# Designs tried in a protein design chat: VH-VL binders against q0atu2. Part 43

Target 1, 119 residues: q0atu2
Amino acid sequence: MLDKKARIRTSREYRNVFEKGKRLSGRFLIIYYVENALDNNRFGFITNKKIGMAVIRNRIKRQLRAIVREYQGQVKNKHDIVLVARAGIGKSSFEGMEKDYIAIMKKAGLFARNANKID

## First folded at step 16 (VH-VL)

Design cc59
Fold by OpenDDE, look of step 17:
Structure cc59 (fold): chain C 119 residues (1-119), chain A 119 residues (1-119), chain B 106 residues (1-106)
Amino acid sequence: as target 1 above (119 residues)
Amino acid sequence: QVQLVQSGAEVKKPGSSVKVSCKASGYTFTSNYMHWVRQAPGQGLEWIGWINPETGYTKYNQKFKDKATITADESTNTAYMELSSLRSEDTAVYYCARTDEWYGYMDVWGQGTLVTVSS
Amino acid sequence: DIQMTQSPSTLSASVGDRVTITCSASSSIGYMHWYQQKPGKAPKLLIYDTSYLESGVPARFSGSGSGTEFTLTISSLQPDDFATYYCQQFDSYPLTFGQGTKVEVK
């Protein structure tokens, strides 16, 4: 589980990322990201009912959190990043999600230059 | 039932202003952003801007930044759009539309408000 | 701005026909949304995220595409389907719509 300090928690925080941040679309995910005034990154996760039932949404969130945790140390600091799960993510494997996340984060330039990433 | 009800048709003189209202019901007003879209007679759809009803934060199409002012009143679940310095070219049907901001589609629309500008 | 061009602007078809509408984006986008609008009525969401039907939308509607080319297909046109259809992107501001495709009776 992500540390509390590494999580976007309030609606205001989420929407700040939406309103002020940049956006990139992937195959299954969209990321919104903006610099924060902290010394750490914070991550948020968005799902909606169109993805599926609550158990599916919770699974997706759990999987995305796992992916984010795995690569957290490789992400450039001082960013708020929101992962938005799109409708098709329910048909994706964990590996597919991971691959998509990595691709988007690379495209966004959010991984450290010396990051050891699994493509 | 989720519903957006807009104010009635308006006939205005050039140079005047008009304020259109959009009252939301059937859902938590602050849970969604509210878009405004216009449609000139026989033409397509143009995005004007959106508002975060929770905070009042707005985003405008640059084309309408000096034309439209979008506001919201949480106490009445009503979004507003004021058009200033009306010209004949502003004649159009104006729609409010609800969105889940993260996904960018507008799933509920008001019935539209015709604003006619003529001398 | 991302411009989206629909083709055709108008098409005449008969009930039972297969209808295909194309939306071409000036830049690559992640997802396309589609709306249906009938005269004197507000647009209604038809397809979201390129290929997913909004609740209540008949299965004869489908969407596909990627990059800069997206399509809306009606497998067998029904009388209720004569309307104008719009594509919409949310990849960048300003949000933009296609100019619309009017599907009319042949």
Scores: ipSAE 0.881, ipTM 0.947, lowest interface PAE 0.5, mean pLDDT 95
Fold by ESMFold2, look of step 17:
Structure cc59 (fold): chain C 119 residues (1-119), chain A 119 residues (1-119), chain B 106 residues (1-106)
Amino acid sequence: as target 1 above (119 residues)
Amino acid sequence: QVQLVQSGAEVKKPGSSVKVSCKASGYTFTSNYMHWVRQAPGQGLEWIGWINPETGYTKYNQKFKDKATITADESTNTAYMELSSLRSEDTAVYYCARTDEWYGYMDVWGQGTLVTVSS
Amino acid sequence: DIQMTQSPSTLSASVGDRVTITCSASSSIGYMHWYQQKPGKAPKLLIYDTSYLESGVPARFSGSGSGTEFTLTISSLQPDDFATYYCQQFDSYPLTFGQGTKVEVK
């Protein structure tokens, strides 16, 4: 699980990322990101009812949290990052979400490819 | 049922100003951002800007930054757009539209307000 | 600014025709939204996130595409479908619409 300090918690904190941040689209995800004034990263997760029923949305959030936890050591510090689930994410595998996250984080310059993760 | 109801048509002289209202009902007003979009006669759609109705924070299309002022009043569930220094080319239908800020589509639109600027 | 060019600008069609509208973006975008607008009426969300139908939209509508090329298709045109259609992006500021495609009676 993500540490309490690594969570974006409030509506205001989430909306700051939308209002002040940059946006990049992947196949299953959109990320929004902005530099923060902390010494650490914080992560947030967004779904909406168009994604699916609550069970599906909860599964998606759990999977995204697991992915973020796995790679959080490779993310440049001092960023607030919001992962937004696209409508098609319910059709993806965990591996598909993971691949998409890596690609979009590299494109954003936030997550350089880990040398230990070679195919 | 979600609804956006705009104020009625206006006929204005050049150099004056106009304030268009957009009253929301059927949802929590601060749960969504509000956009303003214009459509000149026989023309397509142009984005003017959005407002976070919770805080009053705005973002504008640079084309309209010095022409339009967007505000919101949470107590009346109403968004406003004021157009200043009106000219004949400001003649258009002006729409308010609700969005989920993270996904960027406008799922509910007001009926439009015709603003006519003539001598 | 991301320029959105729709093709064709005007399309004459008959009930029952298959209609395809193309939206080309000046740079790559992640997904596209589509709106339908009838004369004197506000636009209505039709398709979101490239290919997903808004609630109440008939199954004859479909969307597809990626990168810079996106399409809206009406598989069998109905009288209710004569309207102007707009594509829209918000991957970058400013939010932009295509110039519109008017689908009119042949």
Scores: ipSAE 0.826, ipTM 0.913, lowest interface PAE 0.7, mean pLDDT 92
Fold by OpenDDE, fold request of step 18:
Structure cc59 (fold): chain C 119 residues (1-119), chain A 119 residues (1-119), chain B 106 residues (1-106)
Amino acid sequence: as target 1 above (119 residues)
Amino acid sequence: QVQLVQSGAEVKKPGSSVKVSCKASGYTFTSNYMHWVRQAPGQGLEWIGWINPETGYTKYNQKFKDKATITADESTNTAYMELSSLRSEDTAVYYCARTDEWYGYMDVWGQGTLVTVSS
Amino acid sequence: DIQMTQSPSTLSASVGDRVTITCSASSSIGYMHWYQQKPGKAPKLLIYDTSYLESGVPARFSGSGSGTEFTLTISSLQPDDFATYYCQQFDSYPLTFGQGTKVEVK
């Protein structure tokens, strides 16, 4: 699990990212990201009933949190980043999600230049 | 059971203003953003803007930034759109539409309000 | 702005026909949404996220596409399907719709 300080926790914080951030679409994910005034990154995760039952949504969130945690140290600092899981993500493997995340984050320029990233 | 009910048709003279209302029911009003969409006679759909009913934060289509003012009243679960300096080309059916802001589709629509501008 | 062009603007078809509507975006987008509108009525969400049917939508409807090219298909047109269809993007502001495709009786 992500540290508490690394998590977007309130609806207001989430919606701030939506309203003021940039967005990029991937195959299974959309990311919204905006600079914050903190010394750390915060991550949020969005799912809805279109993805599936609560058990499925929770699984997806766990998987996305695991992915984010894995690459957290390689992300440029001072960002609030929200991962939005789209309907098709339920059919994706963990590796597929990871690949999509990496691709989107690269496209967004959110990884450090010297980061050890998966191609 | 989720429903958006808009105010009735309006007939206005050029130069006047009109305020259309959209009352939401069947869900928590502040849990979704509200779009406004215009449809001129025989024409397609045109996005005007959206509002965060919780905070009143708005985003407009640049085309309508000086034409439309979108507001919301949480106490009455009602969104409003005011059109100013009405012209004949503002004649259209105006819709409010609910959205999950993260996903960008409009899943519930009001019945529409016809605004006719004529001398 | 991302412009979306639907093809055709008008489509004449008969009950039972396979109908295909295309929506071309001026820039690459992640997902396309589709709406159905009947005369005098508000639009109705039909397909979201390119290929997923809104609840209550018949299985004869389907959506596909990626990048700049998207399609809505009705496998076997039914009387209730004669309407105008719109595609919509939310990849960038302003949100934009296609100009619409009117499916009418042949």
Scores: ipSAE 0.913, ipTM 0.950, lowest interface PAE 0.5, mean pLDDT 96
Fold by OpenDDE, fold request of step 18:
Structure cc59 (fold): chain C 119 residues (1-119), chain A 119 residues (1-119), chain B 106 residues (1-106)
Amino acid sequence: as target 1 above (119 residues)
Amino acid sequence: QVQLVQSGAEVKKPGSSVKVSCKASGYTFTSNYMHWVRQAPGQGLEWIGWINPETGYTKYNQKFKDKATITADESTNTAYMELSSLRSEDTAVYYCARTDEWYGYMDVWGQGTLVTVSS
Amino acid sequence: DIQMTQSPSTLSASVGDRVTITCSASSSIGYMHWYQQKPGKAPKLLIYDTSYLESGVPARFSGSGSGTEFTLTISSLQPDDFATYYCQQFDSYPLTFGQGTKVEVK
């Protein structure tokens, strides 16, 4: 579980990232990211019913949170980052999601310098 | 149940302005963004912009930034698009379309409003 | 801007034909959406996220592609399928559509 301070909580906070942030698409994920005025990063997660039933959506969110937690310390500071799960993510393995996350975050340049990423 | 109902056809003189309305029903108006799309006679679709009905924040296609003004009224579940300094080239059918902002597809469309600009 | 080029612009086909419409993006994009529009009607979402059918869309429709090349396929064209089809990207602003592909009766 992500620390409360590391979570995007409100609709307004989410939509601020959407409206002001940059967007990058991966194979299963889209990330939106924007610099914040805090001393920490915040993460948000978006799913919709087209991904699947609630059980599936909850599983996906759980998996994405696990991935984010794993690499949280390697992400450049002062960013709000929203992970959007696309329809096909339900067919992906955890490793596939992780690989996609790493690829997108690298492409976005959001990993800190000298970060020890697991490719 | 979810539907968008637009105002009726308009016939306008060059130099005038027109305001098209789009009333939403069957869902929480502020839970989705609203796009406006133009289609000139016999032509394709052009994105004009979108609005966050919750806050009024808008994003425009640069092509229409000086042409269209998009607004929303939460109290009436209605989105608006005003076109100014109308020219014959502005003659088109204008659509409002609902979207989940994170995914970018437009899943519900208004019936369209024909705006005809002629001397 | 990301330009979307559909091919062909017009396609004449008969009922039962296999129809393929392509959409080429000027830059690599993640996903493609497709819409169907009939004369005098608003566009209708047909396929989202490249290959997923919107609810109510017949199984004869399918989508595929990646990078800059995407396709919409109708396995066996039905009378109800004669319409204009548009692809759409959401990877960058402004949002852009293909110029459309009109599928008409041969």
Scores: ipSAE 0.915, ipTM 0.950, lowest interface PAE 0.5, mean pLDDT 96
Fold by ESMFold2, fold request of step 18:
Structure cc59 (fold): chain C 119 residues (1-119), chain A 119 residues (1-119), chain B 106 residues (1-106)
Amino acid sequence: as target 1 above (119 residues)
Amino acid sequence: QVQLVQSGAEVKKPGSSVKVSCKASGYTFTSNYMHWVRQAPGQGLEWIGWINPETGYTKYNQKFKDKATITADESTNTAYMELSSLRSEDTAVYYCARTDEWYGYMDVWGQGTLVTVSS
Amino acid sequence: DIQMTQSPSTLSASVGDRVTITCSASSSIGYMHWYQQKPGKAPKLLIYDTSYLESGVPARFSGSGSGTEFTLTISSLQPDDFATYYCQQFDSYPLTFGQGTKVEVK
């Protein structure tokens, strides 16, 4: 659902965000983010087995991808961003995850006032 | 099963160095970062730093950046920490601990290595 | 640096007591991890992400908190629970632990 170019793909790409990036904790999510040298943003998603079984983890990732897709036009370009699902995320509604994402992206200074084209 | 086995206790003279090993088994060594933590006699826990065992990239607590050098050898599934210019206040138990880098808790610990600097 | 201050430093208790340990952070953090350490042994992960029990940890342990104040509670202390407890954050660098709370036999 996210374009291939908008995905963080390799372990090294993910770990670069952890190693070099900033982090902020929300209610259901932690985000890690760093500027990249590309024309576009890339997004990654992390869950672990403590969150739930594979069906639950896959549902959470699908929901997070949908949220990211809806707001991607508002995200300042040239960032790699990893969304990490916290242990309590399975108790959240889609709307709860969405509100949390909006809040932490604003706090990180990653949202523009209006939708911006991905460069 | 997952375990971290550390090298044995060391007795060292002031001014010398020591290298503590931490051999991992029961999991893919490069799938997790490794932390080093110290505990002086009768004291609490202090974080020294972590290593990405895949690349050798490290991050240190500023307090220990000139004291400790963390390395890893993927071929032997072993992490190392070297302490230089030993002083009596370096006497402590040193632990390695596995972490999921995205979540920041240490789920498996080595048994600890007592380093005694003769004072 | 985020300073983590545990209270109390030492706590004398009897089997069956309810034990509460507080961890105060010098600035707001999103979560807290807790470890148990027995004499001569490595620390053991007890609670992750504030309130979630690690596998194999008895249900008498619980965690709660937000912002700058977090607690670890043992609802009915057992002989196996006499140990030192540490809180830990990694919301920001450097990773820090609280100074520890020793729970000892009264």
Scores: ipSAE 0.859, ipTM 0.925, lowest interface PAE 0.6, mean pLDDT 92

Design cc59
Fold by ESMFold2, fold request of step 18:
Structure cc59 (fold): chain C 119 residues (1-119), chain A 119 residues (1-119), chain B 106 residues (1-106)
Amino acid sequence: as target 1 above (119 residues)
Amino acid sequence: QVQLVQSGAEVKKPGSSVKVSCKASGYTFTSNYMHWVRQAPGQGLEWIGWINPETGYTKYNQKFKDKATITADESTNTAYMELSSLRSEDTAVYYCARTDEWYGYMDVWGQGTLVTVSS
Amino acid sequence: DIQMTQSPSTLSASVGDRVTITCSASSSIGYMHWYQQKPGKAPKLLIYDTSYLESGVPARFSGSGSGTEFTLTISSLQPDDFATYYCQQFDSYPLTFGQGTKVEVK
């Protein structure tokens, strides 16, 4: 699970990323991102009703959180990052979402070289 | 039902100003950004800018930054666009349209306001 | 600015025809939205995120594409479909529309 301080919490925090940040589109995701004034990253997740019913949207959010948690040690610090689920995301596998996330994060320059060691 | 109702047509002289209103109903006014779009006679659609109706924060198409001023009033669920120093080239239909900020499509449009500049 | 060029600008067609409208972007974009506008009326969202129909849009409408080339297709044109169609992106600022494609009766 993502630590509480690594989560974007409020509407204002989310909208700051939209208003001030950059955006990039992947196959299943759009990311919005902006530098923050913290020591850490924060992540937010957006779905809408066009994607599906609440059960489907909740499953997608859980999958995206798991992906973010797996790679969070490789992400450059001091960023607020919002992952927006595109309409086609329900057709993707977990692996498909994961590959898309990796590709778009690399394209955005948000992955650090030589990620932190596991220890 | 979700609806955007705009103020009526206006006929103006060159050099004057006009303020077009867009009253929202059927949804929480601050839950969506409001955009303004122009359409000159026989021409296509041009984006003017958007407003966060909660905070009043705006973003403009550079082309219109010295022509248009977008505002919003939460208490009346109304967005406004003011056009200054009107010229004949400003003759157009002006639309308001709401978006989900994260997905960027305009799902509800006002009926349009014709502004005619002539002397 | 991302310029989007629709082709054709005007298209004459008959009821029952298959109609295809192309939107070409000056640089690669991740998605396309499509709108229908009838004379004297506001635009109406038809297709979002390239290929997904807005609620209430007839199944004869479809969208496809990627990169710089996107299409809107009407499989069997109906009288209600004579209108002007616009593509739209917001992958980058400024938000831009294509110049429009007028579909008119032959």
Scores: ipSAE 0.864, ipTM 0.927, lowest interface PAE 0.6, mean pLDDT 92

